# VH-VL binders against o60147: the designs that were tried, part 46

Target 1, 175 residues: o60147
Amino acid sequence: MLEKNKYLYIFRHIQTNQVLLSQGNVLKKTALFQLPYPLQKPVAPNGMRPAKLRKDHWVPLLKVEFPNESMFQSVFMQLLNYRKYRSVQPLTSDLLKLPIPVRRRKIMRQEVPNTIADLADILNKEKFPENSVRLQLSDKSDSEYADWPPSVQIDSEEIKLSRGFREKTTVDEAR

## First folded at step 1 (VH-VL)

Design e8 (framework fv_tiragolumab)
Fold by ESMFold2-Fast, scan of step 1:
Structure e8 (fold): chain C 175 residues (1-175), chain A 121 residues (1-121), chain B 113 residues (1-113)
Amino acid sequence: as target 1 above (175 residues)
Amino acid sequence: EVQLQQSGPGLVKPSQTLSLTCAISGDSVSSNSAAWNWIRQSPSRGLEWLGKTYYRSKWYNDYAVSVKGRITINPDTSKNQFSLQLNSVTPEDTAVFYCARDLEGYYFDYWGQGTLVTVSS
Amino acid sequence: DIVMTQSPDSLAVSLGERATINCKSSQSVLYSSNNKNYLAWYQQKPGQPPNLLIYWASTRESGVPDRFSGSGSGTDFTLTISSLQAEDVAVYYCQQYYSTPLTFGPGTKVEIK
């Protein structure tokens, strides 16, 4: 049993590379509110069904262990704010000339490098104690998307494929 | 900077076709990030969206049901403009007509100056 | 069709005072998958086209003064002008872009008291 209050888990979609943040090793349906693009097209509210979180479509990207809950909360909230900021920025001219579906795939594909860069930026600004933050990645090459501060220690072991990260349980199951 | 400049006659007789043009500068009418809309405004109906044309690998048109069967919105890529044709007009079609760009199919970020079209005999 | 309504029809506010305009949609314009409200606000001055102020219910368009703010979710939305200035005399319209046909509110006229 992990201490969820100290751990940040980041998941990626196996097809789109969209990223979701989680307080623990289990993705909750509310994490869908982080997505800049809907999984389904808008429909009339009377016929609308809530988007369904398919846990088998998401795999762990990285996990971060903080020394305490206060540091975890600060970094988690800042990451959510960075994602909101990105969703409202004007598109570059390079993106505007692409067809909408191609443009959206390109934006979604960049969520992995962008999230990793955002995490590193936040950690560089916070000035936490040396080696106080432990980072473990599913693919260690993803650490190269950013320059990490002295507060971060990158684990030598990658996150192993875990059934607990790709649950077979129903989306609505409680923690 | 994007600018939309409207042109067309301000007077149209009942049963005839209302024709307006919107010239675009600062963007391409075939831009994949934009759609090109016509909206009218009258005291009785307020702001009313009429339809749009847009390019996404091919040209598409969407029209409001309220003008069904009598509206055509066409792009002209060579002149970088788009037009409105509204057939069989009645005095109830009297309105200020605006062209407008929507960003990615959502909200209207640039508008033309407006053209008052009066339908009377 | 999504029907948009606004209240009040007209509002007289003294210079420097807060103006509050309400907008209601006949059905929700919140898309649950992305948690975004498909709602915009426009300002229209006499003889001019509408000008975009707010989109996604609360995001201010570039160049729009920070005294303008949007809030609300689902079916109930508010445009707030924190300290009314003379140049803010205009008619304000809300608009949904959740589904076609795109529809506008009837407008709220803001005048100096």
Scores: ipSAE 0.000, ipTM 0.462, lowest interface PAE 15.9, mean pLDDT 80

Design e9 (framework fv_tiragolumab)
Fold by ESMFold2-Fast, scan of step 1:
Structure e9 (fold): chain C 175 residues (1-175), chain A 122 residues (1-122), chain B 113 residues (1-113)
Amino acid sequence: as target 1 above (175 residues)
Amino acid sequence: EVQLQQSGPGLVKPSQTLSLTCAISGDSVSSNSAAWNWIRQSPSRGLEWLGKTYYRSKWYNDYAVSVKGRITINPDTSKNQFSLQLNSVTPEDTAVFYCAREEDYGDYFDYWGQGTLVTVSS
Amino acid sequence: DIVMTQSPDSLAVSLGERATINCKSSQSVLYSSNNKNYLAWYQQKPGQPPNLLIYWASTRESGVPDRFSGSGSGTDFTLTISSLQAEDVAVYYCQQYYSTPLTFGPGTKVEIK
């Protein structure tokens, strides 16, 4: 049961390049709480906007296979902590000089390189066994955002273009 | 329907702190799709944006450079409101103050408070 | 800072006639990546707060009568009231939200002839 939780699925938004982390190959609505900037409006009458998960707007960025669930949990938790740490840092003077839409787009666009760099930093610190962590990307050039430790093996096969990591259903195969 | 209701004193002495509150109904001050602004209006300066507070994983503040260093805009999630404190006021700060909601990523103001005339005089 | 200017300072228009208000920004408020103009228009009646009419230069806010329309791009914008009604007597302001600080035009007063 728990063996299914040895994969980290990372998604990116097709328009904003914002990143979502998932323990499963299907995004849950609660993953939207990871986002610093909302994707939709209007605001709900109770003061919180309805979190509408448009699964077709999220595409695979990368998939990480860990040797076991405990290593997965450690890395996943640390990655969430890195993202939280980044969100509480003051904006740099360089960012403050940019027009508001340019600044926000720059921050959102940086989530892909930042997430990849954070993942690599965590994996460099953890000292997992050689070739024990498998990384599969949708675009292999994204691996260039970081230097990877010997524990990481990057899959030569890219993730096929899809609106997620879910396998085809019998209905999808028939139609 | 979003409503913004302002409260606070309409008369402040020079050198003192101007303090206003904006109570929110129909939305949450911690909504991740809104930002909460203070704007003032005077005959000499027209409409002047002062700053905002907003929640995006943590609380942020942006302030106009003209008031930076003497302005504080703070949310109060328990009361669903936000406040303005403007320190060391002078007669030149006399204005009608408005709180306003900014919708999503756009930074335009879709709902406004009723306004509070604040006179700075001895 | 982006400086906003409006013309005319005031205009008098007969009921049922067209009113045209111009707004200029000191630099472009068009963001090329999304092709949106970061410009809004507000109506302010005496004793009331400003009320949002138009955002993204040409998108009418819900509840705003269709006689109000916005046009323009980059640095030159227009608010048009196609058939002025008595209730439209107000001061109209443009606002840019492309760059901080957010800035408003000085206003254009619309009166009935």
Scores: ipSAE 0.000, ipTM 0.498, lowest interface PAE 14.0, mean pLDDT 81

Design f18 (framework fv_dargistotug)
Fold by ESMFold2-Fast, scan of step 1:
Structure f18 (fold): chain C 175 residues (1-175), chain A 120 residues (1-120), chain B 106 residues (1-106)
Amino acid sequence: as target 1 above (175 residues)
Amino acid sequence: QVQLVQSGSELKKPGASVKVSCKASGYTFTDYAMNWVRQAPGQGLEWMGWINTDTGEPTYAQGFTGRFVFSLDTSVSTAYLQISSLKAEDTAVYYCARGYYGSGSYFDYWGQGTLVTVSS
Amino acid sequence: DIQLTQSPSFLSASVGDRVTITCRASQGISDYLAWYQQKPGKAPKLLIYAASTLQSGVPSRFSGSGSGTEFTLTISSLQPEDFATYYCQQYDSYPTFGGGTKVEIK
């Protein structure tokens, strides 16, 4: 198309609820570098294997349309910074009391509400024009994790794709 | 088949800079993270951080912010560690090591190490 | 960060002996623990990952066990080439290493 990229695609892992951000409809294997916890432990006799991005394990969480590329890049960079900041914070006393498997499941399941809250916080700090940012969600109830500013219009239609943005999504997978 | 080959030992004066290289072969460079680990004489192993081999984005452990810089040349499958304003306490063997996509990893292959000696 | 304490720091044993090295974590780390062997003047070599999974090419006399905060590395029948320093390493968060255990063969 004629416009520069103005869409942010956010994916959720079906088992862990971990979140991946993508600048476009193409989810690349290197997006796995965003994850604080590995999705699998290699137990193969041949040693460590490269991480694989499996199409069936990731579903769309939400799609954000910005009015221009400049606003998209600003929000995307801020969202990555929020995620990086969260990953280096000390664990709370309450979390440290939990067994590791329970603690990790709890932390990973919080990525969906945390990402949505962070996105809303960024958009509330930026004074964008009314109805200039459009959100389309796979599950509209996820919008309830945050209070949205007047700049945000939530689409009444949910994302139809059940398994990523299939038609336009390229998945890089090592074997 | 997998090999990580590091540059040779360096003798430097305080205040100088050093750049250590780590050349990977036998695998697709961008499929794994590259980590740096330091070992001072008579001391144990200390993780310094990792670099994303696809994007070039570095992550440093708290003790290694400021004077330490991780970088890459993907065209030759090489990672670099640069230390500026060298101090005597930087004397150590520096290792590169292959790991997972992220900050929490074990290391399946290691470079042979580069001894950096800082003395007047 | 997560601290790892190894015991003993030094061990002397005869060829054929069963050797056990312990690693204790300051907090639970599930099974996200690796063991390395380091010979004088050489880089560390991965022996075990995920607390108990033996790396390909490592002799079967090496084994690992444990979960949570207490872990052990066992060498069932010590050989002359096993003279080395052994390190545990956690990867639950930013990697940290134990202080090492030096194994000397008389």
Scores: ipSAE 0.012, ipTM 0.559, lowest interface PAE 8.9, mean pLDDT 82

Design f19 (framework fv_dargistotug)
Fold by ESMFold2-Fast, scan of step 1:
Structure f19 (fold): chain C 175 residues (1-175), chain A 119 residues (1-119), chain B 106 residues (1-106)
Amino acid sequence: as target 1 above (175 residues)
Amino acid sequence: QVQLVQSGSELKKPGASVKVSCKASGYTFTDYAMNWVRQAPGQGLEWMGWINTDTGEPTYAQGFTGRFVFSLDTSVSTAYLQISSLKAEDTAVYYCARVGYSSGWLDYWGQGTLVTVSS
Amino acid sequence: DIQLTQSPSFLSASVGDRVTITCRASQGISDYLAWYQQKPGKAPKLLIYAASTLQSGVPSRFSGSGSGTEFTLTISSLQPEDFATYYCQQYDSYPTFGGGTKVEIK
């Protein structure tokens, strides 16, 4: 039998600090649909250009290992729901006073602390066994954005990305 | 297998409205954006715009603002194109096509829906 | 908008012939160009993307080349099923299509 997926990877953009969720250590182009703001500027007025995935522009933020696929799936879906919920909330009066480019930059920079806080909130609501969830952070100070439950074991080991797995040139899956 | 199935042909009078559907199957609908492309009789292909299937946000090409509306029903994996206040120059085959994501090439197409506008 | 000019607009060739279609962009588009085949009464089919990458399932007799402003689609040995109109499409900005090249087999 093949083991089900039990790993969650979260990546951050090196310049904007926008974050992407991934099921595994290979970041796929479809993850770009998670972003409320495109990474690439439009090339022409009223133009639309799909964002280009540049893997060298994304670095690991954190990696979570769950005891089983069911727990992973529950937390992953809840994180996606939290992100969608945040994207549709009314803007605060402070943000509305800012020019649109400045406002968007400020919102994007908050994605790292927001995502970490959301993950911690979900894990605090779930009653997982003590030390059953392994959390690896690229920067340990990022753990300070939230209070973590007893189920979480924080690890200082470097997050390793897949060496043998590359995104396919086409979106079609070969089998 | 990936498949996009569009609604049948329409014959309308000027001033009427039409709603064309495009039902997707064989893949996760929200993982790929949906594009609309028009082809008038005997003419070439013209890109109309796209809709983000994850957020529902449409983007329209110049010339397709106002009377044209892109929408979704993700519960049935279907995209819609609505054209209001139809004009004779709207007579065309309308295609939906899936974007090859973050690249802009159109990897799978619907069979097309002929919309004829005549008095 | 970026304009794409295809040449020729029409060609007639025999089975087994080598056919070349050109697409010229009004400005540099790197390799953000795709080629499509459209048979009469049918939807277009993707043949090539990123100027030279063959789509899965497309016969190897089709090939693409070029970058910047000049691109070519080549069919190395024309077959009866290749009777169709071919379109280039850029995606460096708002997508636009070339005018098409109709290939008629003699």
Scores: ipSAE 0.000, ipTM 0.465, lowest interface PAE 13.8, mean pLDDT 80

Design f2 (framework fv_dargistotug)
Fold by ESMFold2-Fast, scan of step 1:
Structure f2 (fold): chain C 175 residues (1-175), chain A 118 residues (1-118), chain B 106 residues (1-106)
Amino acid sequence: as target 1 above (175 residues)
Amino acid sequence: QVQLVQSGSELKKPGASVKVSCKASGYTFTDYAMNWVRQAPGQGLEWMGWINTDTGEPTYAQGFTGRFVFSLDTSVSTAYLQISSLKAEDTAVYYCARLWYGGAFDIWGQGTLVTVSS
Amino acid sequence: DIQLTQSPSFLSASVGDRVTITCRASQGISDYLAWYQQKPGKAPKLLIYAASTLQSGVPSRFSGSGSGTEFTLTISSLQPEDFATYYCQQYDSYPTFGGGTKVEIK
């Protein structure tokens, strides 16, 4: 009997720093559809299947608790739209000067600061009550990528992880 | 051969329930999410939602919360759509469709016509 | 919540004609757009994904172009089997379909 769609779980790749958004505390295979660049060569002969999800390669970046499912869905969809919007922006001259593998690595590394900045931008534009949105990070210094509105309460404790990439959550503890 | 085969047409009275099946073959069922798409007579295509075939977790489009339930039986590679408290406006062909890389639908069931009339 | 507008809604054409169908998105969707063909009484068939990538087994007379908010499906030389309804579909967020374009014989 667990409450769904109240928490937004954000993961990062340990090697590439790419970010995946999840409605649950474990990543679904379909989350790979969020990525503009493949993590590895396709495992299927046709080359059109997503790369295999390796759960041990993804670690929690942050967890966001919303007061209700409607607010969660609004923010989640806006974050997906922000990430897509970024994929169509012109590359800077600095990035275009780099060899393709180096360029992609640098773009991937920026997904963490970009996702945090986008989340803060969305929350600053929404009309949420003071301290109604709870944010818990794996690394508190990542909160410095943005200025947060009064609606956000940042947890003083960093995320404590269970085995692998899975976060030990209130939902898991309730079981 | 990769294929999705749906159950046959249904004629129901208002207030009844219906359960449509979608049986997959020719691929690993849990490797691809399953989508449901509705088409009312003479109308266009409308996405209803999807279900993660690995975890069983459903996601519904806004218009399809409450009376609509997605479920699975992974032992027989089958997805189900259940509609409760049927209304005349539910009369439509219901399709299951396999999620392809990037979010397109590459394989479709043949469709199940659900007619709701008194 | 992205809306797709297709034009025209109906099109009369002759065999051998070049047919162009347009799909316009209410916001930028990059290249996350697919095109489907639906014949009467049949399920839709995927023709194109990623705006311009032809699905395996689809004849080369079909092509897609565009990015951002405006997309086109082109049939370079219409064949008898191409008379059908065509739909665009975005997958930048939760999937939505255009209203469809019915291509019928003149």
Scores: ipSAE 0.000, ipTM 0.462, lowest interface PAE 14.5, mean pLDDT 80

Design f20 (framework fv_dargistotug)
Fold by ESMFold2-Fast, scan of step 1:
Structure f20 (fold): chain C 175 residues (1-175), chain A 120 residues (1-120), chain B 106 residues (1-106)
Amino acid sequence: as target 1 above (175 residues)
Amino acid sequence: QVQLVQSGSELKKPGASVKVSCKASGYTFTDYAMNWVRQAPGQGLEWMGWINTDTGEPTYAQGFTGRFVFSLDTSVSTAYLQISSLKAEDTAVYYCARSYYDSSGRFDYWGQGTLVTVSS
Amino acid sequence: DIQLTQSPSFLSASVGDRVTITCRASQGISDYLAWYQQKPGKAPKLLIYAASTLQSGVPSRFSGSGSGTEFTLTISSLQPEDFATYYCQQYDSYPTFGGGTKVEIK
């Protein structure tokens, strides 16, 4: 059996289309720090609660299986760097003309195609062995956002999450 | 009890390097971000950036890129700040501070601070 | 970056006085504003978050108000242990601090 540290999971928010990267099939609440726009903002000062990671609002976008831990870690870190780079780029003139809420929705919707394109770019830049990287997509048409190198095999196998992924056992409340 | 304990004071020459540690206890280290805040003698508070304790990804405020490096060792619940090519203007107390995931900058627990003095 | 301007930068007060400190943001930050107290040689201590929510363990004489761009910290009856420097801090975007207000005994 392959080790957990050889798998990269990418999740998509069902409402905002924002993307979270995970080193396993379980999302931790600290993954929310990856988001430029928080899903839940404090709006009631006298009764504020910390934002909760609602696992039922996140669905797998894709899963990548690497041949070893070092390749996984390298690609994972490069993806985080690509996301950081994108977050600090100047907005286009077209986006600047939009009201802030509309602008934010457009930016968030682009995270899925951008993340897929970034992953493919990293894998094309790396010289991994032919057929050494396995890519599973929840929606196979999402593979069309990029051209993939010979190192990548695209599977139609269902992405399986841990039993605890959508089981709410802990409620994080500020009292 | 939540506690952040920082390493002791450092006295360095210009051009040297320093590594400050911040050891967390009393909570799950990877459930909160770790921030670094600088305070030069007699001056106010200045946010330097934060590190995602789950992913290891650092984010630096403007003015703290290049010579400043945030890192962590999750096996010992410790965050690190490394400053290379030290300059006299780096003389300051450096604080680590924990922040909630529901907001990027509400700092509920702070380390005691580490004084870094850079002098010839 | 969002800039925070505190006023006054310095004030002298006596025990029992009502003290008011103002913090102005360069753009709207809703209620994502915190207040900290820092005593000489010590780390800052969180007093108030979400503009008006008192942190657990903080005395009720401390209160915060405001939203958008104008915020106020009030100490209703100043005590000897309250002589310190106070900082506002926004967390609507990447954190920034105000310049601080030093509260000294008359």
Scores: ipSAE 0.000, ipTM 0.487, lowest interface PAE 13.3, mean pLDDT 81

Design f21 (framework fv_dargistotug)
Fold by ESMFold2-Fast, scan of step 1:
Structure f21 (fold): chain C 175 residues (1-175), chain A 119 residues (1-119), chain B 106 residues (1-106)
Amino acid sequence: as target 1 above (175 residues)
Amino acid sequence: QVQLVQSGSELKKPGASVKVSCKASGYTFTDYAMNWVRQAPGQGLEWMGWINTDTGEPTYAQGFTGRFVFSLDTSVSTAYLQISSLKAEDTAVYYCARHPYSYGYFDYWGQGTLVTVSS
Amino acid sequence: DIQLTQSPSFLSASVGDRVTITCRASQGISDYLAWYQQKPGKAPKLLIYAASTLQSGVPSRFSGSGSGTEFTLTISSLQPEDFATYYCQQYDSYPTFGGGTKVEIK
């Protein structure tokens, strides 16, 4: 009935560097429940709740293609659990010395390297076949945030940021 | 019911100061930011700035720094606008208006306070 | 600083007329736009937020549409109590208001 998926789409916020995970190539507003820190706008800082989803403020970070739906589901669920785990961990002493707004900004800025590192850690723990997982990034230098297992093949082509993901339905350039 | 009730009209001389109050009722005061909006006679609406009712931190629009001060008394759910060194150009109706922390639209407004600056 | 251009600045209409007011933003603001009604000597009243969402208690003859840079407020059948000045307001950045549209009786 429902379409089976083998792709993980990861988006980043253009201003805060916060990260959203998606099972589809278009973000749904329910993805905002993943954020521990609401988006901040010049009009009013959002303190407690996620801001309205502005799809034009989220750009592709990377896309992962898995060989089947089962592998996708396993990795996706583990990645969500890693994010939940990080949200409840004690803060380091250096972060605790910072004012709350500055602290939150630093934490949000680290979501991209943290998500990439977590993804690589999950893939290193799984026993996937060599070159069975295809990774495509918007910026190849982001692959340097982690050591990738033999199961991962990094595409030589980058996702063009101004067009979104390569699939036509993810293009956000005509706003 | 949600209400924002402002203090009465003021007639002041140039160089004086004025303090306008905006008392909130019918909701949790700290769950909404408070804004100040000015309207000169016969003119449109002009946003002056807002104050975070949870932290007390004010943000002023360009042109409303220095002589204008936003403050709170959370124990009585009241926001204040103080204008010092009044000038004739400050003659206007001053409105308080709340907005949800998520978005900057103003769902409830005070009735307005007319401040007239004349000699 | 996002500027809102509202047109027309003035219109004369009769009871029962369909009235349309436009608001144009100097840059894209998605749907972060609100509409207010202000009657003489009274505070503004929120009619619409998020470009098209009608505020509770506002008559259904009011509707909003648009996204990005072009927005409209429509009153499908003007009533005597609708003669007022209408303002658009963006909240994508620091709030700014349009210049207002005064709707007067013919």
Scores: ipSAE 0.000, ipTM 0.464, lowest interface PAE 13.5, mean pLDDT 81

Design f22 (framework fv_dargistotug)
Fold by ESMFold2-Fast, scan of step 1:
Structure f22 (fold): chain C 175 residues (1-175), chain A 118 residues (1-118), chain B 106 residues (1-106)
Amino acid sequence: as target 1 above (175 residues)
Amino acid sequence: QVQLVQSGSELKKPGASVKVSCKASGYTFTDYAMNWVRQAPGQGLEWMGWINTDTGEPTYAQGFTGRFVFSLDTSVSTAYLQISSLKAEDTAVYYCARTLYYYGMDVWGQGTLVTVSS
Amino acid sequence: DIQLTQSPSFLSASVGDRVTITCRASQGISDYLAWYQQKPGKAPKLLIYAASTLQSGVPSRFSGSGSGTEFTLTISSLQPEDFATYYCQQYDSYPTFGGGTKVEIK
């Protein structure tokens, strides 16, 4: 029996460049567990709502198509483990000397290159068939953060940021 | 109506294993992380780690790697804590508590006392 | 890990008294600090998050203040049901708790 194709959706925060991984094309609020640093502090109860995952602040970074679910699961779990390893590293003395907001911005800005490098490292370690993994990026220059194995095919079409990961549906236009 | 209900007290010998359960109800289980917090008799609260209920990925605090395992059964909205090779110093009340990381731990289980003695 | 130091570790006060508990962080944590109340034999209860935001259902006599490394929990008029141990907890990094402050009512 044949396993169905599976997709990994990777999002980037438009202001901080923090990265979230998703099994679906829409983020769940539990995705915030992936972040080592809060995006926003909770709000006061005086007429203000508790802080939420603001989906309009997250845009596509890349989409990965795997030939089957077992390959997807392996790569997805390994990416989460790479992030966990990074988050438990001791802060360097240089970082500790920086004010907290500056320190966090420096760490956050590295999440895009780090995630792309981690993905490539995992795919280079795994021996997948040639052209079996398809990458589609929102900005193809982001592929330059890593060297990709023969198993990876990079799509010539970029993801349209204004649409997120959703396919374009029929628009009701006046005749 | 939102609640976390934990399994009952356990009395174990050194070297044994224990599995504590934490069943959630009244909310969408995968919307919140589940924390595990330990409290030894007469001592303060100690964060052990959390598990992402959407992905199943656990994160352990320093000192709780190795013998401690967090897991889930999302079909029954239940989180589990397994402790292997039990030692006398593992004697404590173990709590589960939900959070969206930024909002504190707003709902707690009632606690499970694990006593390790010969 | 970020260390939280609570003071005092123990205090005794009369009903109606104003009680103040301090929590000091080993590094700046902005206002990512929560306060919990734990009564004997019970699970902790969230009182305050974001240093100063009162959790729904918590009496208004409880208040929190502070930012950076110095934080305070205040009970403006101590009641008999406030006999408990109070804990601060940061969530600016991996969560850590303070050592606790036991409040006994005279």
Scores: ipSAE 0.000, ipTM 0.493, lowest interface PAE 13.1, mean pLDDT 81

